# Designs tried in a protein design chat: VH-VL binders against Flagellar assembly factor FliW (fliW). Part 3

Target 1, 154 residues: Flagellar assembly factor FliW (fliW), of Carboxydothermus hydrogenoformans (q3adg3)
Amino acid sequence: MFILRLFSPAFGEIEADESQIFSFPEGLPGFSHLKKFLLIRHRDNSPFFFLIAIDEPEIYFILIEPSRLLADYHVELSCEQQGLLHLSEETPVLSLNIVRIPPEAKEMIINLKAPVVFNLQEKIARQIILDADYPVRYPIPLSKVKEKADAGTK
Below, E stands for the ipSAE of ESMFold2; O stands for the ipSAE of OpenDDE; V2 stands for 0.75 times the mean of E and O plus 0.25 times the DockQ between their complexes.

## First folded at step 1 (VH-VL)

Design c5 (framework fv_ficlatuzumab)
Fold by ESMFold2-Fast, scan of step 1:
Structure c5 (fold): chain C 154 residues (1-154), chain A 120 residues (1-120), chain B 107 residues (1-107)
Amino acid sequence: as target 1 above (154 residues)
Amino acid sequence: QVQLVQPGAEVKKPGTSVKLSCKASGYTFTSYWMHWVRQAPGQGLEWIGEINPSEGYTNYNQKFQGRATLTVDKSTSTAYMELSSLRSEDTAVYYCARDVSIFGVDFDYWGQGTLLTVSS
Amino acid sequence: DIVMTQSPDSLAMSLGERVTLNCKASQGISSYVSWYQQKPGQSPKLLIYAASTLQSGVPDRFSGSGSATDFTLTISSVQAEDVADYHCQQLNSYPFTFGQGTKLEIK
């Protein structure tokens, strides 16, 4: 309903709808004091999202939609984890993974062990540590990310 | 405003090498891939390769593998393409272009191009 | 390598006419085609990406369509400033390849 206006050093002047604001009850590791984030998709059909801290807009994370890059990746949540996110069978859910592109690296590093799961209906999100055997530092060549991201736009 | 600034022209002798520059401004240099594309007089565009300015990771068109070397200087936001063992058929306009396809948009900004003339 | 073939090589149109430019890939490339406009003495400018998505800032008289192997760039009402070479590019696989270009002229 209300339009949020904020300034991000990385993104400039931002106008966002309240529907893009998510509550993070525990924040994110290293940023437990940040409880509200703005989620924006970089461009229509892009696998990339930006998660910007509303109270400190200089802090942001780059997230990717993993199913568009890794066909065999599936997020399975325990009953307890579903409860923490207020999920039911009909709840619209978005699962994204934080990526890091370190200096000197030839690869993007994706945290497949700990996706960020968004309840799109109740606007609550959490980073969940999966029970499944997924790596915390999964490397993917940047050229392959681009190729698969393009494929996902179909 | 996004700008990719390239020198206007270079003249080189056959058998030598050239290092062409592309200075970026108006955006975060390390956030976007940079491509190099050439166009010989009266001909179409030919892709040479791409580089990630953050990590220095590169991909090359096989035709240029071993002859072309893409590098960046992050402190000056400048991308470079070095082409060795120059031949007369390397005479062309060489463009750098910013790649946003990782975000769903392709080569959205191009440099003005450098005309490389290879002659004796 | 994927070969991109454009047709016609050149085309002369009257102002206000609808023009269509074709681009054919030697193998299926889904929708991974971009179109560029190159005016005399200038660098290429992105018009269309993902076969049919108009780049921001590009006049809406430009549109793209097609999939798999056959792609079309359409200008609904050609203007004098549209005199240029038009290039298609596939971004489906490395190396990225361009068509030979279509030259658009006004009669």
Scores: ipSAE 0.005, ipTM 0.497, lowest interface PAE 13.5, mean pLDDT 83

Design c6 (framework fv_ficlatuzumab)
Fold by ESMFold2-Fast, scan of step 1:
Structure c6 (fold): chain C 154 residues (1-154), chain A 121 residues (1-121), chain B 107 residues (1-107)
Amino acid sequence: as target 1 above (154 residues)
Amino acid sequence: QVQLVQPGAEVKKPGTSVKLSCKASGYTFTDYYMHWVRQAPGQGLEWIGEINPYSGGTNYNQKFQGRATLTVDKSTSTAYMELSSLRSEDTAVYYCARGTYEYIWGSFDYWGQGTLLTVSS
Amino acid sequence: DIVMTQSPDSLAMSLGERVTLNCKASQSISSWVSWYQQKPGQSPKLLIYKASSLESGVPDRFSGSGSATDFTLTISSVQAEDVADYHCQQYNSYSYTFGQGTKLEIK
């Protein structure tokens, strides 16, 4: 069994399976030099993920699975964008959106315009700017996020 | 048996380009990153870059960015490094090497025998 | 870039002696260090990965230790076949970088 160990200033020592490693051919905006990221779910059944740069573990992004929060949000890719991600009809895909949670925040800010789309079979991912008119900064109250993140909450 | 086979030697004039090959066998080619490392006579090792044979994704040492181009041919399990605008300082043994722990660690468990590139008039 | 500095540049040992080779990183690299042996005219050979893990097929007289910025390769009882250059390498951050090497000779 291959277990990757990383030390992250934000998360301490992390142990993860190599299957959680994704290649980002263009990196991410502002971080084009970072091509390998570790994707970790925050906890079992959580809508939150951490995307941690393997080469610079102090750099990480918080991502959310939008379907857990926003029923009307749909990621529709052009044929060109599908080609960039090597997607076919049968390819397993995960689409997540980068979020910001500022210190002392009342709201979480989601970038709905530019999801990060993961090809789970080929282990490549890209941040895609959608043609749809979604906001780059979409606020959601943290109280609502917490309610929807916890299964079985009354 | 894992093997990385490289040609023996190349002699080139300054200003030209060279394309070196590395043929892999004995393992699934797309499961491991392929790296290129050079060693000038009597000097230490210098990392040039890496390629993911599965996706074609590359990362380069900035010193070689724009001059080195890494590619693969999956059908023949062969990796290539093209180096352009050659200078006498590019005279070195060029190795291909397989990344350990698939794509992750960046340590190199198997090395080709190296190709000696001589750049001179 | 992370700079890897090896010391000494060269040393000569008598057969059976314990030898220690040092490698220092310019910033913390956790345990992401490999050591390679390179005999004259040959390709490098992986000895140690992740600072202290012995590669399969490598004699157990070789061992690695250290963390953060200071790393050591030890040969508990040097043999004639150990004459080689030894290189350390970090793989914590791009670009991957090697030390300048330490040459080991037998007296």
Scores: ipSAE 0.000, ipTM 0.489, lowest interface PAE 15.2, mean pLDDT 84

Design c7 (framework fv_ficlatuzumab)
Fold by ESMFold2-Fast, scan of step 1:
Structure c7 (fold): chain C 154 residues (1-154), chain A 120 residues (1-120), chain B 107 residues (1-107)
Amino acid sequence: as target 1 above (154 residues)
Amino acid sequence: QVQLVQPGAEVKKPGTSVKLSCKASGYTFTSYGMHWVRQAPGQGLEWIGEISAYEGNTNYNQKFQGRATLTVDKSTSTAYMELSSLRSEDTAVYYCARVPYDYLEGMDVWGQGTLLTVSS
Amino acid sequence: DIVMTQSPDSLAMSLGERVTLNCKASQDIYNYVSWYQQKPGQSPKLLIYDASNLETGVPDRFSGSGSATDFTLTISSVQAEDVADYHCQQYDSLPLTFGQGTKLEIK
């Protein structure tokens, strides 16, 4: 065990242990050179997570746990995709989607087509483009997100 | 270096079809979406459609739905746009442009464009 | 479809002057706007994304601002190499749409 300390312009000083660090073998689109990210949950039981690049902490992404907002959203991976993520029937998996929250926004935009799938045991993650016809640009009113998040924390 | 290479020109007769290519190099082809945009002489830019290089799923501008077909060949890192039932109004420069798939950012790299001339 | 309207259609500036180009969306598109520069005979080049973020490699004399329906591209000190058509584009919803373009010339 060791403690990672980094400074993020968006979040200030951050302390995290190795269990929160994930390897991205292919990086992320537009950021293929960034192979290590820190994953932190916004707060206990929040549907929001932050994914911060270890080597360039000014680069970060906001992720959401979609099942808390969209009961009919399911991530099904092909055998090849499961192999790339070292997944087995027993592997603990976390699937999150990148969101955009524009300044002065009335809604947030979720990319439901391309979730980021995390292997919690081996600490590897990949953005996977699903075969299902999920939208790339799925808007949700921010008021609905707040209402759903509050209900989920009870 | 990142680049998208397109042929310089194509000349076709009305009623025929054309298949334009866009060869990518210098990046991971399947990590980006590919858009097709045209520009008639002296006119503005018009979006035709987009394709995911990884899954091959497409979205089209309704104006081109049924006439335009977007495909990719992962083995050669090449995107294609086929346009059928050509008319003189289809005379334009046709560009391919990449976009980071998940970030909805702008089109950061463009091909040089193919000038399609449709005339009898 | 979201209609993007640019103004003016064309303008001529003296070297070193500040120039502002406008782009208006027919509905609220948040900050989902990109700006492109297109020099004569060349393909478009991305300058600004997400209304105000400068693309890497683009000179810092370029800047973008605005939100909702009204957006502006500013060149703080115009150079001879800035002669081009400038296009705004929304990516809030499909189909993606562009403005008609603004032509920038040097006097």
Scores: ipSAE 0.007, ipTM 0.528, lowest interface PAE 10.2, mean pLDDT 84

Design c8 (framework fv_ficlatuzumab; at its last look DockQ between E and O 0.70; V2 from the best seeds 0.00; counts 0 for: pae E 5.7 > 2)
Fold by OpenDDE, look of step 5:
Structure c8 (fold): chain C 154 residues (1-154), chain A 124 residues (1-124), chain B 107 residues (1-107)
Amino acid sequence: as target 1 above (154 residues)
Amino acid sequence: QVQLVQPGAEVKKPGTSVKLSCKASGGTFSNYAMHWVRQAPGQGLEWIGEIIPIFGTANYNQKFQGRATLTVDKSTSTAYMELSSLRSEDTAVYYCAREEYYYGSGSYYGMDVWGQGTLLTVSS
Amino acid sequence: DIVMTQSPDSLAMSLGERVTLNCKASQSVDSYVSWYQQKPGQSPKLLIYDASNRATGVPDRFSGSGSATDFTLTISSVQAEDVADYHCQQYYSTPWTFGQGTKLEIK
């Protein structure tokens, strides 16, 4: 089994399974040169993920499962977008949203306009700009996230 | 180093429109939003709106909704703000400012690069 | 809209003195507050972001503090080059809003 080992200033030494590596053919906005990322869940059952650039481990993103926050938030991809991700009806997909969480903040800012969509089968991912009129910045109390996470475990 | 260059001044009559430019030089588009902020003489700053070139979305202060139009030309790295139905109260220095933020350690969030501003004078 | 109110409107201080500028939000903006310095005839310059983080190149004498509704910009020892208008801004929710500004002068 292939194990990736890297050092991130924010996380220290990280060991991860190859299955956690995703290719971003187009990179991410502002980071088009970064094509490989490590996706790690914050904790077991946590709605938070870290997306760490493998080539530049100092660069990482915090992501969250929107379903854990917003019941009415739906990611609808066009046929073209689905094609770019090689998605079919049977393809396992994970959709996460990038969040901004300053230190000591009680609220996070979530990007609902452009989720990151992961093809879990082919390990390809892309940040997709939705046609729907979602805000780029949507503030949510962190306390609400915790409450929903705890409710889901019951 | 990224710089934002704006024309020095514009003079317009009431009821007309103006299109202000903001050219980015010395860098490429990254994770940023281009904001437009104005400052009337002796007054504070007022946020007009933002455009996020990467996402192709613009947000406006409701005060300017329908009257301000933000656009970008990616080929020339130039942002534009068009303001219609000009009034004397629109007399101000108009700034473009880039907001860039990066995720992770050393994350940065704020309008860290400003144009020198364009003085718009609206007078009959 | 969230209203940002700065105090005082103007302040005259002696060189080397501690300067405290206040900014109050009409509602909680968490830590999503920036401070800008604007010298006469110049564009605003970012000083503080996320309420307490100094922007790149900002001298250590500048510090930001506060959360929710009350924010403070402090200059530990005011210098002659610090003569400027200072603006607070919230970016918690659109529209982004600024305070009316505080004018700092040296006696």
Scores: ipSAE 0.577, ipTM 0.868, lowest interface PAE 1.2, mean pLDDT 92
Fold by ESMFold2-Fast, scan of step 1:
Structure c8 (fold): chain C 154 residues (1-154), chain A 124 residues (1-124), chain B 107 residues (1-107)
Amino acid sequence: as target 1 above (154 residues)
Amino acid sequence: QVQLVQPGAEVKKPGTSVKLSCKASGGTFSNYAMHWVRQAPGQGLEWIGEIIPIFGTANYNQKFQGRATLTVDKSTSTAYMELSSLRSEDTAVYYCAREEYYYGSGSYYGMDVWGQGTLLTVSS
Amino acid sequence: DIVMTQSPDSLAMSLGERVTLNCKASQSVDSYVSWYQQKPGQSPKLLIYDASNRATGVPDRFSGSGSATDFTLTISSVQAEDVADYHCQQYYSTPWTFGQGTKLEIK
């Protein structure tokens, strides 16, 4: 068992096990040098996740599970993209989208064009650019997120 | 320091097309959205569109959709805007401006670096 | 399209005065507003993003506030170098739209 301990300015002292650590072979836009991230769910029934860079913990991303908010949103990967993520029919997959919530905002912007796809078995992830014409800047009210999160609890 | 370099002026006849360039000096477009904004003499700013090379997308103001085409040549760090079917009303200063993506999101972070603009004059 | 309306169209202030520039959206844009300064013959310069965040290198005398439909840019003590046109912009929905601009002059 490998126990990771790090200090995040946003989250304080964090202690996580190795199962929460993901490798990003290409990093993320603007952070190609950051290859390892810690994935934490905000709470058990929350649609929100935090992705924290292990080597630079002041850098973190907020991600949301889009299936809980947008019924018609489908992440379809090409054969090439499935290969890059080491996916097979039996591989457990988590697909999340990066969101930005500006200070004082009542809504968030979701990047639906480029989800972050996690291979939960091999602990690798990539931001994938979809062939579908999804918007890069999709606004959604935070009130709708709370409503859908509450409905999704049961 | 990144600078966006644009030609000073272009003169075109009505009905023709123009292709304006915007070259990044001292940097690249690897993690940027490039916006095109025009300003007619004595008027306000008008957004034409954006290209986000890392996400493989270009989005246009509906007013220019079909007439404007945005492209990027990554090998020369140069962005282009082609505008067709030119009319006298297209006479304006055309700016390119970058928006940096720090977090890989689709959120807008402001246009922090602007080119000096190209004055396009459409006249016979 | 969302229409951004700035007021006043122009104003003249004395050095050291507090100046407030207004920007109104035709519908709610939450906090998704940026402000730009444009001096004669120059390209625009980003001052404020997300309604209230100062861009890098922008002096403390500049501040932004507001939400929904009403936004303000404040200069706490106007200086001679602040002579310029000021533009607000919404990025709540495409197309991005700008106000018509407010011209600031010093008496």
Scores: ipSAE 0.056, ipTM 0.682, lowest interface PAE 5.9, mean pLDDT 86
Fold by ESMFold2, look of step 5:
Structure c8 (fold): chain C 154 residues (1-154), chain A 124 residues (1-124), chain B 107 residues (1-107)
Amino acid sequence: as target 1 above (154 residues)
Amino acid sequence: QVQLVQPGAEVKKPGTSVKLSCKASGGTFSNYAMHWVRQAPGQGLEWIGEIIPIFGTANYNQKFQGRATLTVDKSTSTAYMELSSLRSEDTAVYYCAREEYYYGSGSYYGMDVWGQGTLLTVSS
Amino acid sequence: DIVMTQSPDSLAMSLGERVTLNCKASQSVDSYVSWYQQKPGQSPKLLIYDASNRATGVPDRFSGSGSATDFTLTISSVQAEDVADYHCQQYYSTPWTFGQGTKLEIK
């Protein structure tokens, strides 16, 4: 295994191994030059993740796993999109959505239109624009997340 | 340094349409939402809608749904707003304004860059 | 639609005085409020976002506060250059809406 150490202004000292590193062949919109990100889960059973740029660790995104919070949200990838991610029936995938959480806010804003989809086997990821008519700006109460958190993991 | 450039004025007759332009210079065009806001003479500001260039998504104030169409041309860094079935009540200054869409870890900015506005006059 | 109501409608102040402008939302908008300054014949300029964060280049005398329904823009020491209309705006729910504005004059 490989231990990666980096410093982020938002997170301080971070240690991780290679299995947490994902390649973004096209980067993210607005950050096309950032090709490698570290994905870390906030806590066990938390729907939150952090996606931290390895080459510029002051840049990061907050991601949410929507499955337990948004019962009617479904990520359906086209055949073309599946090909861009090297996905097959057996490929393990993770789909997360970028959120904005202003300081002191009680609701977060989630981009439901464009999830970030991770190929967990090949360690590649892309932000995908869904065909479905989902909003780019969807508010959801932070209390809904805390209400569903597993207290045993804290 | 980002600037938004709009034509100074347009004069139109009722029942016609207008297509207003907003050309961005500086910065990365696809990194922000473009908003359209109007201000009738002596009145307050009214949000018409927004478009997010990278996603091609447009959202409209319901008051303008069906009359307003927002588009972008990424190759020229230009946003457009078309307003149809014009009436005298549409006489106003029409601003385009940029809002940086949040992809980073920083604070969320409001509409931080505004064009100088286009005065649309609708009269017979 | 969420209605943003500003008070007062207009205000005349002496140089150096502290000014308080109020904005009330018809329902909670959390902290999703911005403030704009609009000088006569000019386009609006962003002053405050997320209720309390100063935009780049905005003088320290401008500050914002509030949450939920009640928001305040404060100018700690009014300058001659502050003569303008001031607008609050919510961006919690579409359609995004502005207050009717407050006109600030120097006596």
Scores: ipSAE 0.152, ipTM 0.706, lowest interface PAE 5.7, mean pLDDT 85
ESMFold2, look of step 2: ipSAE 0.102; ipTM 0.701
ESMFold2 (binder alone), look of step 2: mean pLDDT 89; pTM 0.927
OpenDDE, look of step 2: ipSAE 0.513; ipTM 0.857
ESMFold2 (binder alone), look of step 5: mean pLDDT 89; pTM 0.928

Design c9 (framework fv_ficlatuzumab)
Fold by ESMFold2-Fast, scan of step 1:
Structure c9 (fold): chain C 154 residues (1-154), chain A 121 residues (1-121), chain B 107 residues (1-107)
Amino acid sequence: as target 1 above (154 residues)
Amino acid sequence: QVQLVQPGAEVKKPGTSVKLSCKASGYTFTTYYMHWVRQAPGQGLEWIGEINPSGGSTNYNQKFQGRATLTVDKSTSTAYMELSSLRSEDTAVYYCARDKYYESGYLFDYWGQGTLLTVSS
Amino acid sequence: DIVMTQSPDSLAMSLGERVTLNCKASQSIGSYVSWYQQKPGQSPKLLIYAASSLQSGVPDRFSGSGSATDFTLTISSVQAEDVADYHCQQANSFPYTFGQGTKLEIK
């Protein structure tokens, strides 16, 4: 067991378990030099996650679990893509999509074309460009996101 | 390699419209947003708008809303900017530029050579 | 709209000198700032993104720093090929806006 301590300009002091650390063999577009990221869920049962670069904590991404907002969204990986992520039918996998929320925006923009797929067993992840013609910027009202974020909370 | 090819120059009369092209090659055209930016002689850069080549969705600088129309032709990997009701102050070099991130749409990593639009009588 | 103000408007330096260019935003923009180099008759070229990240292929004499409202582009040892206009850009909110540019000349 190893506890990681990070200072993030956006989030302050962070303490996290090593199990939340993922290797990105190719990094992310624009950040190919960043190979290790910390994945944190915003709060229990929240659709939001933060992905923070360990070596440059000022770099972070906001991710969302798209199946909780879009019932018709399906991540279909090719055999090659499954191989690159070491996925089998039995591997626990998490698929999230990067979102942008510009300040003062009323909409969140989701990249549905390129989900980030996490192998939860081997702790490797990749952003995969899907063959399906999904939009790279899909707008969704923040009001709908807030509604869904609180759906399971009493 | 990534290339964005634009025509060198266009001359138009005031009150007319112009449609400028930007032909992309060397990458998957529908994966990255395309932006349009202009620069008047001796002046700074001014963002006009962006288009998602996959779905055709657009965002415009309000200064150009209603005058600028961004479109794409996926079959030829070409982006277009049409500017209507031309005035002499629209004389500028017009650039297309590819978004660096396919998720964010705000970093311009590859630029076309620019088209000089001259609006004169 | 977010107004980006660059300073100085122009600067003349000797070869090998350290150059510092400034960019101020009218409101906080986090680290959503990029720097571009534009040589006469050419299109802009991306140098720095996310305030401090160096674009692939750009010489390491270029660096960026800053956050919130105040940003700096530094050239550690200016060379003849660095003669250009330098533009900062914010991407914090629509519309994306650029500074007026700083012209760098060699003495």
Scores: ipSAE 0.007, ipTM 0.522, lowest interface PAE 9.6, mean pLDDT 83

Design e1 (framework fv_ecleralimab)
Fold by ESMFold2-Fast, scan of step 1:
Structure e1 (fold): chain C 154 residues (1-154), chain A 120 residues (1-120), chain B 107 residues (1-107)
Amino acid sequence: as target 1 above (154 residues)
Amino acid sequence: EVQLVESGGGLVKPGGSLRLSCAASGFTFSNAWMHWVRQAPGKGLEWVGHIKSKTDGGTTDYAAPVKGRFTISRDDSKNTLYLQMNSLKTEDTAVYYCTTEYYGEGFDYWGQGTLVTVSS
Amino acid sequence: SYELTQPLSVSVALGQTARITCSGDNIGSKNVHWYQQKPGQAPVLVIYRDSNRPSGIPERFSGSNSGNTATLTISRAQAGDEADYYCQVWDSSTAVVFGGGTKLTVL
């Protein structure tokens, strides 16, 4: 029941429940000093999320829920990786992937090698480098992204 | 209401220096890639360079004709973009525009431009 | 160094369709944006990412991009469409390239 209020240059004034705040023990690559992030969904039932740094709200990442775009994509964590995230059989988990839309291409680039895994119970998240041989740069046409997003629950 | 207002243009002699400013308001400046584009009298648009957002590393890139002479910087606390122009040549005479783009969405916001004249 | 080529000028009769081309090596693999510029004014984005219209741009404006040629199409041309038109791409994440511009004359 605590309402967090912050000003994000990209999103204006944001009001969010503190339950949407996640601790990143090691931050993110290039941003190791940022340990607290707010996770918000772009719109109801949108496959897109924004991950906004609490201490530096000008820093944010765009994440996508891969299950609605890529049916064959599976996030399997090693025992060591499960330990780092405090995961057990009953822990609710959300796995999202960071995306970029480069100006030089007609595509969205998804990092399938390194998903961001969220422990929804303990509010801890980490970007995990998977043992599986997934690409760091997986291009998907923007037209296909819109098609798959629209094919979700209406 | 999006506004980009350039200032600092004027007459300068070859070999001289000039600093342009672009004051931004009405949009999220700190997460925007900011660009300088110029247009010589009666000529076409020519990209000068850009500075990326802090989230994308805040790095700068320049067109070949201005590399080593021009420096782009930004002050996100003041929503201001700068272009430091050194060793000016007559070929640098142009209207200089401040503009912004978000990841290939095109330059949807432009200032009105500021004229730089390099002449003896 | 990547280069975009546009015709210097194109003429169209009032009410007819104008087509302005922008040529570049494998330009179909890049996102093409189009700008309209009237004398003494800043450019205005009329098409982004090949074929998308910004809010406020009439449906008469459309775009396509494939192979080595991108095209801006202006249907039912009006006197107010008379302007210079520029295409633009990103060559890479570090370089922006504009075409030389095309002057559209509405007869």
Scores: ipSAE 0.013, ipTM 0.584, lowest interface PAE 7.5, mean pLDDT 85

Design e10 (framework fv_ecleralimab)
Fold by ESMFold2-Fast, scan of step 1:
Structure e10 (fold): chain C 154 residues (1-154), chain A 124 residues (1-124), chain B 107 residues (1-107)
Amino acid sequence: as target 1 above (154 residues)
Amino acid sequence: EVQLVESGGGLVKPGGSLRLSCAASGFTFSDAYMHWVRQAPGKGLEWVGHIKSKYDGGTTDYAAPVKGRFTISRDDSKNTLYLQMNSLKTEDTAVYYCAREYQLLSDYYGMDVWGQGTLVTVSS
Amino acid sequence: SYELTQPLSVSVALGQTARITCSGDNIGSENVHWYQQKPGQAPVLVIYRDSNRPSGIPERFSGSNSGNTATLTISRAQAGDEADYYCQVWDSSTAYVFGGGTKLTVL
């Protein structure tokens, strides 16, 4: 068993196994030099995840699983995009979207146009720009997010 | 190509024993949770048991009807899953499938790859 | 013990929408997976974690899960959709549980 130990300024000392480490062949926009990220969940059943750069742990992203909050949101990948992620018909996929929560905000902003898609079998992930007409800046009230998290239902 | 291939099924008498194998290829076997699922002729799917990945402790869980009689094990060096069936009963007659599942951050992703199944018939 | 209930059969007209339900106490707090099985074949995962579709599964397949009922929805039904459909959850008290299965007939 390999346990990764990482010190994050935001989260302190983190221990995680290799199953939580993903390769980003292109990195993320603005961070193309960062190729390895650790994925952790805020807490059990939370829609929130944190994506922490292994080589620069001060850099992290907040992600949400939007399909569990927004029933009409579906991530449909083109044939080319499936190839870039090494997806086959039987590959398990986790799709998350980067969120921004401005200081003193009453809403969070979700990028629904560009989800981060994780191939759980190959341990690779990419931010994919969808062909579908989803907004880049989708506001959702924090009260609605709290309601969904507390209820544990969609 | 990702594949699971079961073998070892056949005819066995009540009270007998049989060992099933499931050969995995095309993926990192040690990272996956592995399941045995059975289906009696004309009936629905019934979960038999699973074994966790080595990183998640390699522990096993079993459905109540088989607990104490069946044992699941894995050999990650051979990419092979096993089901040792002891004290077989006529109601154990079924097609036995092996299936792969990934688990990440306390979420379960479903059994996404299945073998073709191997028939076990328990009769006198 | 945790039990999932599905209707034994559902019929849908070609091109119409089929809905297959899976009922269980507080199932909306669980992750529900759906499997399609055609005669003589192994099951195929068609929906995982309530509403997610595996690569290669047509966009006509969708899922929802809230309260005590999860639903598999097949829009614009085709003859090739005829199969048995099974829901499945993992529960900490009972481990893995399958529903009894629903036979979908496309008329």
Scores: ipSAE 0.024, ipTM 0.703, lowest interface PAE 7.2, mean pLDDT 87

